# VHH binders against p49116: the designs that were tried, part 83

Target 1, 238 residues: p49116
Amino acid sequence: EGPLLSDTHVTFKLTMPSPMPEYLNVHYICESASRLLFLSMHWARSIPAFQALGQDCNTSLVRACWNELFTLGLAQCAQVMSLSTILAAIVNHLQNSIQEDKLSGDRIKQVMEHIWKLQEFCNSMAKLDIDGYEYAYLKAIVLFSPDHPGLTSTSQIEKFQEKAQMELQDYVQKTYSEDTYRLARILVRLPALRLMSSNITEELFFTGLIGNVSIDSIIPYILKMETAEYNGQITGAS

## First folded at step 5 (VHH)

Design u54 (framework vhh_brivekimig_d4)
Fold by ESMFold2-Fast, scan of step 5:
Structure u54 (fold): chain B 238 residues (1-238), chain A 121 residues (1-121)
Amino acid sequence: as target 1 above (238 residues)
Amino acid sequence: EVQLVESGGGVVQPGGSLRLSCAASGFTFSSYAMSWVRQAPGKGPEWVSSISGSGGSTLYADSVKGRFTISRDNSKNTLYLQMNSLRPEDTALYYCARHPSYDLFRGMDVSSQGTLVTVSS
């Protein structure tokens, strides 16, 4: 009936923990990533269409797409996070590990390929100068993906995805009226998100935060979190 | 079997100093970044300081910066924490922990033993 997203869904403000230390550490990176993950989950749960699908469907959708949402969040918040500095530090450590034979070559290749894909994705989004409205609708398109295995209510999910695509098209055509092919350039970037391993994302950004607990296992908890608990997590206070 | 054995704790007056040691065995010590973690009575663990495998890079929690110095002797497989200007709030059980120097972002293995530091009169 009304629009899928309101102006409140365009606002996406990441609050970083205390100033970045001189030397990067697991705790700082994992806290920063956790805040972004919680912000992303709170963003999703605030959408009326998402709420209308019901708790079981909501959990299944977010389990299927959290890595895509998180990666879009990394791209959107790349400057606030100093993401390029974080990724450069990780790459340097991996390259040194090859020289010292401290990690398996196959694992190092997988992780470096993932970091390269992430850097390329974030650079492409920055080059396209993706704005807050575009990010909100791209997140909605990946959230309302009807094609993940095990999903129920796929017809309703598909309708919400189509609504997100239509509203993005209307926004881009109105705002960037002189750039006829902008929407196509934006949309062709989305398939790359599905080529990125959620397991590698989890290892790089969440290892120190979650210990032996997977992101999949904490998603139901995050989605059921009360507003006060959520606010405590994104500010680093409980 | 990774073993980390802490020592050097004790009772000290406010403003005093202590030097903690951690003897490592069961792994190639120089290949791993090392950390000190503390747990005050009734509180959760708090990260204190980290040092790279070579000893070339160090990190400190804001609460101890300028007062504590982390160091290592790779020839002796030993990690140190020099604690100066000790305060009552530094009272805690101090644990030695390792994480791979080739992967600063991996979780840490923490010693089960710990060494108790009490700052009081």
Scores: ipSAE 0.000, ipTM 0.134, lowest interface PAE 12.2, mean pLDDT 80

Design u55 (framework vhh_brivekimig_d4)
Fold by ESMFold2-Fast, scan of step 5:
Structure u55 (fold): chain B 238 residues (1-238), chain A 121 residues (1-121)
Amino acid sequence: as target 1 above (238 residues)
Amino acid sequence: EVQLVESGGGVVQPGGSLRLSCAASGFTFSSYAMSWVRQAPGKGPEWVSSISGSGGSTLYADSVKGRFTISRDNSKNTLYLQMNSLRPEDTALYYCARHPSYDLWRGMDVSSQGTLVTVSS
C-alpha cells in the first residue's frame, strides 16, 4: 500500500484572472474564488483513494466538506490572491450598504463576523508558516472525514483519514524535528473550519457568478468535468 | 438605466438548435458576470449557465451540459447562449441576468422580458 498522497498532490498552483481590474469588484472576486474551488475539486479528484470510494461517496464527501477545503485553499493562496485586499473591498462594500440602508444591520454583522473568523484562520496558518506538504495533508484529513451525516463507506473513509494523519505526523516529525509541539499547534486549528458558515462563504465569494445556485448543487457537475474542460476553466483557455 | 434585452427564441423541432442573444446597456458589461436562467410553464426558475466578465470561466447546469454553450462579446455588450440538441423539456422563457457588482446578497438582476423557447414536434 503506497502513500495516500504523492508529490503531485503537494503542488497547488492558483492562476489568477487577468487583466486585474482598476477597482476590485464582485466579478473579479467570484472568478478568483471559482478558480480556487475548481482547483480544490481537481486536487480531490486526483487522489486514488478518493476515486476508490466510488462516485456517490465521492460526491457526498465533497458536498459535505467543500467549505473547509475552500477555506484551506484561501489560507494557502492568500498571498497570490491578495486575500486581505479582497476582504477589505468586501468590507468597504458592506459599509456603503449600511449607509444606503440596502441591507439589515443583523445580516451585515453576521457577514462581518464571518470575515473576522476567516482572517483569524488565515493569519494563524500564516504565523505557523504551514508548508505545501502540511496543507496537502490537512486537506486530506478534512476530505476524508467519516463523521458527516448521510455518508456510506464510513469505515473506509476513516481508514483514509487515519492514513492522512499518520503521514502528516511522519512528515512533521522528520521535517520539523526540533519543534516537538508543531503537529498539535497545526491540528488544533482544524475545528475552526467547521464553525464557518458555507452559506456565508457562498454569498461572499460566489453570488456574483452563480446567483441563486448553491455550491453543493454544482459539485456533481464539477467532479464529472473532463480534464481538458476543467483545465479550460482554471486557466481561462477557450 | 440598466437594460437587458433578450432575443432569438422561437419554435423548433426536437434535436434542433437556437442561439439566444442578450443585448446589455447602461453599465460596463465586461465588469459583470452574466447568467442565463429559464422558467418552464408551471415551474420555478432554473439556473442554466454562467460566464465570468472576461469570459474565462463558464459553468453549466447538468441538464444542459454538452448541449448548450454560453459566450459573450464584450466589444458588442452581448451575451449569447448556443442551444443544440434541444429537447421538449428545454421549453421555457429564457432570461439573461446580471450579477450586481455592489450587492453580494441581492443576487442576479434578471430581465423582466425573457425570450420564449418552445421545443415541440
Scores: ipSAE 0.000, ipTM 0.216, lowest interface PAE 11.2, mean pLDDT 81

Design u56 (framework vhh_brivekimig_d4)
Fold by ESMFold2-Fast, scan of step 5:
Formats: C-alpha cells, sequence, structure tokens
Structure u56 (fold): chain B 238 residues (1-238), chain A 121 residues (1-121)
C-alpha cells in the first residue's frame, strides 16, 4: 500500500484573474476565491483514498470541511492572492457600511473578529514557514476528519487521517530533524480552523452580483465536474 | 446595453408544470454560460440550474434534479427552464443570469427583475 499522497498532491498552484482592477471589487474577490475553492476541491477529488470512500461520503466530508480547506488554501496562497490587500478592501467596505448605517454594529463586529482570526491564522502559518508537503498533509488531516456528525464509513476515514498524521510526522522528523517541537507547533494551529464561521467566510468571499449562492448546494457540482471543465476554470484559456 | 427579460411565471397547482423563458440582448449569447436563480419570499437567493454557452453541459441543484430541465436556443438568444412536478417549496421569484464563462461561482454579470412562480393548492 503506497503513501496517502503523491508528489502531484503537493503541487498547489493558484492562477489569479488578470488584470487586477485598480480598485478591488466584489466580482474580482469572488472570482479569486472561487478559483481557490475549485483548486481545493479538485485537489481533494484527485486523492485515491478520497475516491475510494464513494460519492456520498465524499460530498459529506467536503460539506463538513470546505471552510477549513479553503482557509488553509488562503494561508498557503496568501502571497499569490495579495490576501492582505483583499482583506484591507473588505475592512474598508465594512467601515463605510458602519458610517452609512447599512449594517448593525454587532454584525460588523462579528465579521471584523472573523477577519482578525483569519489574519492571525495566516500570520502564524507564515511565521512557521509551512512548506508545500506540510500544507498537503494538513489539508489531508482536515479532509479525513471522522468527527463530523452524519458521516458514514467513519472507521475508514479515521484510518486515512491516521495515515496522514503518520506521514506528516515522518516527513517533519526527516526534513526538520533538529527542530524537535516543530510538528507540535504546526498541529496546535489546526483547532483554530474549526472556530472560524463557514457562514461568514461564505459572505465575505462568495457573495456575487446577484445574491449569495450556497456553497453547500454547489459542492456536489464541483466534485462531479469534468477535468476539462476544471482546467478551463483555473487556466482561463483552453 | 445588456438586457435579460424573464417571462412564463404564473400560478400553478402542486404537481403542475411551467416553462420559463429569458430573452437576452446586447451581447453574444452563445459565448456565455447562463443560470437560473430563485428567491423565495423572505429568503436569500438559491442557485437552481446552469447551462454552458454551447448547451453541451447542464447542472442542477439537488432540490430540482429530475424535475427541472434547463435548455437554450442560441439562434433566438433565449434561455428556458422547464419545471415539472412543482412543489409549494418552488414558490419564488425566478431570475435569469449571465456568467462571463461556464463558472457559476464567479457571480453573475447582469441582474434582472425576474418572473414570479407561485405553487399553491
Amino acid sequence: as target 1 above (238 residues)
Amino acid sequence: EVQLVESGGGVVQPGGSLRLSCAASGFTFSSYAMSWVRQAPGKGPEWVSSISGSGGSTLYADSVKGRFTISRDNSKNTLYLQMNSLRPEDTALYYCARHPSYDILRGMDVSSQGTLVTVSS
């Protein structure tokens, strides 16, 4: 039985929409986020262990963890996305909404706290200098979480999570042999992902020009998307 | 000027059928993926269905799969939604939307006034 992830699963390359507008707008932010979400789900569906669980289990797992995968993706791709600039634009929009009485103070506080949690998470990952292999295995640990209510095949999911944890440990011990506590410092960051509201993430990054299309409703569509269609989305060319 | 005009809404009994139409103008219709989105009274918008520019690929929300059929006639610049086995839960204002490509997640370029569908006994 081979490793859970191959070298192809370590490659995670986000292609941004071009050109970047002079002033960031909802369309550009949503398109950028959508590309990252598509990349994240295509990454997950390419894992043989994930495929082995079957379509119903795959859909349930991704519905439960998409926000965690997306947030890890934001941290991994923060430089490519100019995430700090995107978050600053969102903050500016929220401050203007306060001044115009368009949103309640309590609502804005919740959203601002979410943004600060996201910034803190991304900063912690950057300070730890998490590499591509570490990100791949952290995403696998999150994906193969047996803890979510309503899941079937929980024993098999747990086995895949344990395999991901073991392979991450082996990698870190070999690659960062002199940093005895590196793995512990990485793993203690993961619980913060579950404290982040998927509803607020959805509102910040996936609100389009006409309303909000539920990520929960779209997940089965993305997971069943043909490879050629997926390639068209992320390259914008073929 | 880009324009989308919906029609075909009305009142129908549970189990009935309706066909919605969306007449598009001001852009090359066949170059754009199109979607139907609905909004029930007091609820947020819900994506219903999408179709690629060529009509070769279609996608449906789980709530409507097997009951609704999206189609298009590029020669007439018209998008259609055939709705069968209608339920009270399908009661909503239905909107036609243009996408810059096949990607339904990138939002919609054009908003319209919609067409009202009411399913009541």
Scores: ipSAE 0.000, ipTM 0.266, lowest interface PAE 12.6, mean pLDDT 82

Design u57 (framework vhh_brivekimig_d4)
Fold by ESMFold2-Fast, scan of step 5:
Structure u57 (fold): chain B 238 residues (1-238), chain A 121 residues (1-121)
Amino acid sequence: as target 1 above (238 residues)
Amino acid sequence: EVQLVESGGGVVQPGGSLRLSCAASGFTFSSYAMSWVRQAPGKGPEWVSSISGSGGSTLYADSVKGRFTISRDNSKNTLYLQMNSLRPEDTALYYCARHPSWDLLRGMDVSSQGTLVTVSS
């Protein structure tokens, strides 16, 4: 058996839309988020273990965990994305909406709480200085979660998750040998991802989609794309 | 120069059918996801359907799911929308759009004339 992830799976390079508008709008935010979502799904599709589970299982896994993968991607790409600027723009819009009575106070509070949780998560990851290898394995641990209802091949999924955990442990122990508790600090961050609402993530980042299209509907479409075609999409090839 | 030319619109009675076509030129057609977007009088644009470059993946708005079928012929650089069981609320100018390669679901990437579909008794 080879390793679950190769060095190619560590590379995670987000290309932002250009030019950046003078004033951030829902379309630019949606475009930026869509690029990250496509990159995240392309990353998952490239894993041989993921491919081996078959299309139905792949779809079920990604539908269950896309919000966790997306949030890890936001943390990993926070600097490239200027996430703090995007979140500040969203907060400013929400505060103006409260002032103008455009949104219910309860809903705004829920959305603001989600933003604060997201900021805290990203700040904790930045403070820990999580590297590319660590992000790759954390994404793999999240992806190969055997505890989602309706999954087939649960034993195989659990095996891949355990393999991801062991490879992360080996990496951290070899690379950060002087920080005895680093792995524990990293792993205790993961449960917070499941407490964040996918519906609120959609509202914050994907409001610019035309036709009220859900991320749940997009997932099977993306996963069924031909590999060469998918590579063309994520690289912006003409 | 990217060009998209829509055709096939017309006037039909409720329950009728139409097939829209979009002739594309000026780019490698098979490398781009394509969409149909419609705009009813006085309304904003509404995404209708998308198809991947190979044609292997399709996606539909809930309002048209089961009634409309998107397809493409890459040898002819042509996009199609087969519209069945048409309703008055389907009345709109229909535009085809080349999507930026990274975004399969956002509206018009290229200016086009549109083709008018009117469903009336």
Scores: ipSAE 0.010, ipTM 0.368, lowest interface PAE 9.9, mean pLDDT 83

Design u58 (framework vhh_brivekimig_d4)
Fold by ESMFold2-Fast, scan of step 5:
Structure u58 (fold): chain B 238 residues (1-238), chain A 121 residues (1-121)
Amino acid sequence: as target 1 above (238 residues)
Amino acid sequence: EVQLVESGGGVVQPGGSLRLSCAASGFTFSSYAMSWVRQAPGKGPEWVSSISGSGGSTLYADSVKGRFTISRDNSKNTLYLQMNSLRPEDTALYYCARHPSFDLLRGMDVSSQGTLVTVSS
């Protein structure tokens, strides 16, 4: 049985919309976020173990974990995205909405708390200097989570998660042999991903979607694309 | 060079059906996702439905789910919208649109012509 992930699964390169506008707007933020979401879905689709679970299970898994995959992607691509600048623009937009009395103060506090948690997560990953192999295996651990409600094939999902955990351990112990507790420091970061609301992530990053379609609708649309057309979406070729 | 020509609009009673067509030319039709967009009198444009280049994936606005079906025939370079259980609020000019390969989620190259659908008694 080969490794769960190949070298192609370690490569994760986000192409940003060009050029960046002088003033960030909801459409630029949404396009940037959509590119990252599509790249994350493409990454998951390409894993043979994921394909082996079948279409219905694939859709259920990604619907359950897209926010965790997306957040790991934000952390991994924070520099390329200038994520701090995007978050500042989102905060400015929210403050303008408060001035128009369109949002409650309690909702704004929830959203701001989410932004702070996201910033803390990305900062912790940067301080740990997480590499591409580590990100790939963290994404695999998150993807193959057997504990989401409504899942079938939970025993197979659990075996793939265990395989991801073992391969991450082998990698970290070999590559960072001098740092005995590195793996523990990395893994303790993962519970924070589950504390972040997918509804708030959708509100912050995806308000510019055509027709206000939900991420729940986008996921099966993306997963049912033929491989060639999906690759076209990811490359932003036109 | 790129041309999108809609047809099939008309006047229909509430609960009736219509099928819209969009003839595409000037580009490799099967390589592009396509959408239907409508504009009701006195309102801005509203996205209705999208279909992937192969036809393997479809998306619908909540207002039309279960009533409308988007489809395509890549051999004929034609996009379709089958509209069932039509309501007065479906009255609009209907446009087909081509998406850039990535910009499906926001960008559209919309036809200038449109086809009028009127639902009334």
Scores: ipSAE 0.362, ipTM 0.711, lowest interface PAE 3.5, mean pLDDT 86

Design u59 (framework vhh_brivekimig_d4)
Fold by ESMFold2-Fast, scan of step 5:
Structure u59 (fold): chain B 238 residues (1-238), chain A 121 residues (1-121)
Amino acid sequence: as target 1 above (238 residues)
Amino acid sequence: EVQLVESGGGVVQPGGSLRLSCAASGFTFSSYAMSWVRQAPGKGPEWVSSISGSGGSTLYADSVKGRFTISRDNSKNTLYLQMNSLRPEDTALYYCARHPSYDLLKGMDVSSQGTLVTVSS
């Protein structure tokens, strides 16, 4: 039938909250991250193939892959977010905490390792100069993953993932015709996303806004949002 | 010293409304995101709603969406929760919480006082 994604799905514009404060705080980090999460969820819900799977399947898919979508979004929007500055501030805080309190040493080490993996991923995507079309299809590939436990409609999900992969291949071959191995270099980056802990992402980026409620619990709410309510969240307008 | 003082709780019949207030002092109120958290008798704490420092962004638990509205008045250093269409399951002690400056080792500053909301016929 028609293509899986339209040109509207290539546009991914993050609007940052009020000017970056002189000293980074949990409020600014969490509001910025929440806007990116909402943008990512709205992007997913706008795909006709995703809508066709039905509400229960949509919720299950996003619960399984939100961390992968969010991480791809961080890489894509790294410059707009000044992500390197945010991560540097977090690292500085963790280094000070290590010096003062050894009780949380294992937690701090896990968080530091996660930050280094995130930095490595974002740097690799930047070096590959991933464009907007490539990001859109990579997000579609991780969204339509049929291999998460407990999913129904796995055959249909697999067909949408295959369609995403084929359309990405077609795009890359036409746009970067002289670089025969570009697609392979891009696709080998994706497994790293599944090695990143969603719990650590949640602790780093979402603690200040959602309190003690997990992202897993918030996902159905975000997916049910009306367009006007969603726009209020991503622009900061009520 | 950071202080958070809740008020506005009471007894109300199902379908009724209440407005909770949290008076904040000891910090720059507009610089911090704020939340409402509740604890029903014999149960653990449950997050209800959050609002950004500017008031531009709000989030709600699915159980209260469409019924509760969080708001703030930064000129008065006050956080509000407007509760409409109240249900017996909304019965809980409601706490105001401040989101701290970035600290991965510490949770939110939650008021120890709380304000009791009882929904009964």
Scores: ipSAE 0.000, ipTM 0.149, lowest interface PAE 13.7, mean pLDDT 80

Design u6 (framework vhh_brivekimig_d4)
Fold by ESMFold2-Fast, scan of step 5:
Structure u6 (fold): chain B 238 residues (1-238), chain A 121 residues (1-121)
Amino acid sequence: as target 1 above (238 residues)
Amino acid sequence: EVQLVESGGGVVQPGGSLRLSCAASGFTFSSYAMSWVRQAPGKGPEWVSSISGSGGSTLYADSVKGRFTISRDNSKNTLYLQMNSLRPEDTALYYCVKGKYLPWRDEFDISSQGTLVTVSS
């Protein structure tokens, strides 16, 4: 046995495309988002408990929760990404799209509501000053979600989720012993992740993907990649 | 030194089929993902399909999904692209490239001659 996550799973370092362009464009936003998504999949794949569930279950879990993992990653990496600047650029693009009649008013409303929910979530996490250990365990809790339709091995998934919850509780109680209600304040933020549409996230951040490939198609390709090859992409080796 | 040699191109009518081959040398073929990239007359390179080192995972551009099948034979260091239901817009020089499709990258190191596919009557 042992802990669900090791120190290597707490480290979550996003490397941004360099240099940042003077004017943000769809390509830069998509590259930044794709790097974060790839890092998130790399993080999940490295967890021994995740590996133990088997490849088909791994693919199903990530397909079901990638938007929650991605959103947690956006909150965790908000400063590194200059997320507020990216969101402002997206809002500016949407305002221009209204002027040019490229999108319906109903669609614009849905997208703007999504952006507001995302900003509120990221602001709440920032105000709570969520640390790297807390983010790692929150990601583990959403990854090992047994309640998505079509999953097999739900008993094992639930066991890993409970282990993640227990280890988060132990960490928070030990590290923030003076703040009796910190864990409760953190956990009440998680349900908001499921209110954000993965389709809208894909349209906002991944419009620049080459070949019009969907996130649904990319996930199994990346997860089923050979370990050495997968690791080579993270290190930037050509 | 990485060497890639494409073959199998030709002229076919719309709705026809072709099978492209890529003979690889100079590296441990089974340790690398491989991709097919095409360049239509007057256009930049377009990624078509990728396959993992073991062949266990494949990825396709939306324009070819359901029509093209990528495969490999690691014992022969050879990559294949089976192209069915060909369309005039599939007309291009087809290149084999070493490496994984990266969702945020549109740059490919094309050093080989490619194989020409022409779809017309």
Scores: ipSAE 0.422, ipTM 0.750, lowest interface PAE 2.9, mean pLDDT 87

Design u60 (framework vhh_brivekimig_d4)
Fold by ESMFold2-Fast, scan of step 5:
Structure u60 (fold): chain B 238 residues (1-238), chain A 121 residues (1-121)
Amino acid sequence: as target 1 above (238 residues)
Amino acid sequence: EVQLVESGGGVVQPGGSLRLSCAASGFTFSSYAMSWVRQAPGKGPEWVSSISGSGGSTLYADSVKGRFTISRDNSKNTLYLQMNSLRPEDTALYYCARHPSYDLLRGFDYSSQGTLVTVSS
């Protein structure tokens, strides 16, 4: 009953760490990325359809798709994050690692290819001028992906994905009625998200995590938080 | 003025149990995630466990999973670490820490003096 997403699910506001350091470092990048990851998981857990799947399914689903959600979040928040500046700092660090012989050439190539794919994805989304409603539905399509290995309740997940696709189509056709091919241009961007390695995303953005904990461990921790507690963590409550 | 005061350290035999407590004051305890961090003699600090402000979420280092239990009592502003099946490798100075940022993932804030835990015969 009712729409899959409400107007509250369109709101996606990232608050960056302050102040920005003169030279970007691993800790600032990790803190910025962690804030986006928290925001992304809080967004997902606020959806009634997601809640209806139950805690075990919620955890499995987000573990399977967090990198896609995170990447969509990077694209949506690229201006707020000054993502181009962060990626330039990462590239500079990699260049220094080449000069200091700290990383293999093959590994550096893999990481640079990932950065290139990420930049291309974000640029494509910017050129399409994806709005807040479109981002919300794209995130929902990614979240309710029934095709990840190891998932249970796949028929219910598929129904929610189809509902997300239908509501996106309805929105685009009503809002961008003059642009007949806009929906197609938006949807063909999604497969690129599956080509980006979650392991490389962890290496680029989450190297500063406490105790070298994996994102797989962080996901159930975040998902079990109360809403008020989550808001306190992400907003820097005193 | 943020204050964290620890108690419960001591000497225990391998396989034994010990419970650490950390009394917090000077801030809204329930609004902050809390961690236990340890430093073994001659080694750097090692994160042990974290608990969310409500106590609804917990995280553990792989080295202590299944043996240690973190908990909190927000009505008493107190953090706990129940340590079971202790090993000589658990010998360290244990600190309770308020997370220095709003984000649990960011790093450590040592606001306590630490309490010594020694696991030996």
Scores: ipSAE 0.356, ipTM 0.706, lowest interface PAE 3.4, mean pLDDT 86

Design u61 (framework vhh_brivekimig_d4)
Fold by ESMFold2-Fast, scan of step 5:
Structure u61 (fold): chain B 238 residues (1-238), chain A 121 residues (1-121)
Amino acid sequence: as target 1 above (238 residues)
Amino acid sequence: EVQLVESGGGVVQPGGSLRLSCAASGFTFSSYAMSWVRQAPGKGPEWVSSISGSGGSTLYADSVKGRFTISRDNSKNTLYLQMNSLRPEDTALYYCARHPRYDLLRGMDVSSQGTLVTVSS
């Protein structure tokens, strides 16, 4: 009955670890990425439609789309993260690793191509000047994707995606009434998110995780946390 | 002063069970995620399991999943690890650890004491 997203779902505030080190390291990058991942999952979990799908469906959806949500979050928070500086540090490390024969040439090529795709995506979103409302609905569209393999409740997920698309259309038409083709320009950017490997995202941003812990394993842990625990992870609160 | 005191270790045969305890003091226990970390002789530390502050979320290393159960009693400031179907590979010094709450599962404050678990055939 109500709108899919409320004004509270437009607010997306990333608090960075402080201070930023003089030389970027794996710990700082992973801590920053973890805060963004926690913020993204807290955002998803706060949506009543998402809660209504139930825990098993929620876990399956986020496992399927976390890389898309995370990448949208990187684009939205690029300035506060100094993302260009982080990516430059990663590129420098990879170039040094080639010279020291620490990584295979094929792997380095795949990682460099991923970084290029990520930079192009973030640049395209910046050039379009995507606002907070638009980001919220784009995240909702990728979250409620019914087409991932192995999902149950696909009809209900599709209805929530359609609702997200309708509300985005209504918002853009009212807010950017003079730009008839803005919605089309925004929506054609979304397929690029699925071309980026979640495995490479994990290697670039989450290398600091302990042992064999993968993002796939972390997702159900994060989704079951209480709101106060989420807030502690997002802000670094004691 | 933050204190973490482990107990419950011992010698057991393969297939046996042990329950480890960690008594915490000097901080608001329910506000912190807690973990168990183990170190086998001559090897580096291995993360075993984590539990959220409320106890609502748990996470396990693949090597122990289905055999170990992490739990906590916030009224007693105590963390537990129930270990079933123990294997010789589980032989290690087991440490209680507190998470700082600013990352996923990194940056743990690990107890210096530990409790020894020996699984021998």
Scores: ipSAE 0.141, ipTM 0.593, lowest interface PAE 5.9, mean pLDDT 85

Design u62 (framework vhh_brivekimig_d4)
Fold by ESMFold2-Fast, scan of step 5:
Parts: C-alpha cells; structure tokens; sequence
Structure u62 (fold): chain B 238 residues (1-238), chain A 121 residues (1-121)
C-alpha cells in the first residue's frame, strides 16, 4: 500500500522544561528525559503499521527497543536538550561520588564508559549530519526489530522493518545522490545502540520517577494514555 | 489554592476492605494525574498508586498490585482508592497528591490532612 511513514512522522519536536536551572538537578534531568520518552512513544503509536500489530505486540516491541529509540532521540535532540551540559553535570556528580566514597569504583567506571559511548554515538550522528527523514526511518528500523526474544508476529514485524530499510534507501539515494556510500555509513551506526545498557540509561536519566518504578512498568502506562493526555505531557502543559 | 481533602479511613480487620476518597478543588481536576501516598508510623512516605487525568492509565506499587484499585470521577472532582485484602502492613496515614507537571515525577502536591487506615485484629 502506501509508504510506511508520512510527513507527520518526520516532525519530532521536543519542548523542554522552562526555565533551565542554573544548577542542574535530578528533577530537571528526569523531566527532560521523560518528555523525550513520551514524544518517542507518541511518535511510535502514531504509525499505522505499529497500530496494526495490536496492543500486546506494541507493548512487547517498545519494551524491547525503548533504549534504542531513546538514544536516537537523544542524538536527534542533543542541541535542544543541551545534552552535553546534562552529561557534564552527571560526570561532575560521579566524580564527587568517587571522592566521597559513596559508589563502588567498578560501577562508576561502567557508568562513565556508558556516557562516553553515548557521546561518541551522538557526535558520530552530528558529523554525518543526519536529517529528519533519516532519523524517522532509523527509528522505524529500530522499532520494527523482529529479533527480540519473546516477540510474536515476527514475520509481520520483519516485513515492516524491510519496508523501512527500502524507503530509507530510496530517500538517501534521491536526496544525497552524489554520496554513494552515505546509506552504508548511516546503517553501520545502528549496532552500537544494542550495546548501550538500558539499566544505566535508567540510572542516568530517570532517577526522579515515582516509586522507583522501572521503565518496563511505565511503558504500558504511557501507551494506554489517550492522545490528548500525550499532547499535554509532551508540551509540558498541566 | 489547591485543596485536597481525604476521607474513608478507619479500623478494619485483616482481609477486610475500605474505600478512600479525595475531594479536590482549586484546579482543573481532569487535567492532572493524581496519586495516593501513604506513611506508616515511624517510616518515610511510600508511593501507592497513580492515575492519569482521564483515568485511562493506572500504575501501582508492587506491594498493592491485585489488591488496590485507583479510580477517579472527573465530574465530581473526586479520586478513589478501593483497598481489598487489607494486611497489617497497610496500616498508615493515606494522602492524595496532585502532579504539578509530569504525572510520573516524584515531586507532587501532597495533601496535609491524610486519612488514617488501621488494620488490626
């Protein structure tokens, strides 16, 4: 039938909490990250192919890939978020924790390595000058991953992933016709997303959530929200 | 001028049920996610449950899943907590809370009054 994604799926506008505090705190970082997570899930649930898979499959799929979607969103929105400033604040906190002997050296090393991998990924995407269409299709490729354990309807998911790959190829070849290897350079960046720990992402960005609940518990809560509630959360309106 | 007034607490035997109510005023109730928070004697506050503005989404602490049900009536500006299969460890002062921005953040406008629930034989 028609294309997997429409022009509305290319638009990805993050609205940040205002104002940015002089000294970053857990609340500001968590609210910023939550806005991005809500925007990412709203984006996914607006795709007709995603809706066609049904509620149970949708929940399982997002639970499997939320960290990859979130990381792509961090890269796409790095300037709007002042991500480098947020990461610098987290690094400063970790250095203070070492000096005060509040955390194990091994854990701090793992978290610092994660931050460096995240920075490298975002810098790579910025250097490639990935556009809005390319980000939309990369997110679709990640979302429609048929190879996560426990998924049902894997043949339908694989079909949608292949459609996303085909449409990305068509877009890149037509828009960047002089750069024969651009698609290959973009696609080889994706495996790095699966090496990023979702547990460490939760520790860095979501410590301000109620009840110490995991993102796995929050995903069904977000996906069951009505569209008007989503819009309120994304814009920060209350 | 946000006001939250809890009611429905009391003394009940283990295995019993209670329904708590929270009457809200001073804001557009349907636009805000709401939560129940409890504080047992000598302990810090514990988040119990949350509900989205429309009532379409709910979230529960592991300690109460399957026993408690959060609900709301936006036409009456009232939040409810139906508590079934009550245990002695559920004994606490129960507060309702409004989420000022995002409905998943720990910073909430918590009522100052509370309603006491005592589960004893």
Amino acid sequence: as target 1 above (238 residues)
Amino acid sequence: EVQLVESGGGVVQPGGSLRLSCAASGFTFSSYAMSWVRQAPGKGPEWVSSISGSGGSTLYADSVKGRFTISRDNSKNTLYLQMNSLRPEDTALYYCARHPSYDLLRSMDVSSQGTLVTVSS
Scores: ipSAE 0.462, ipTM 0.754, lowest interface PAE 2.5, mean pLDDT 87

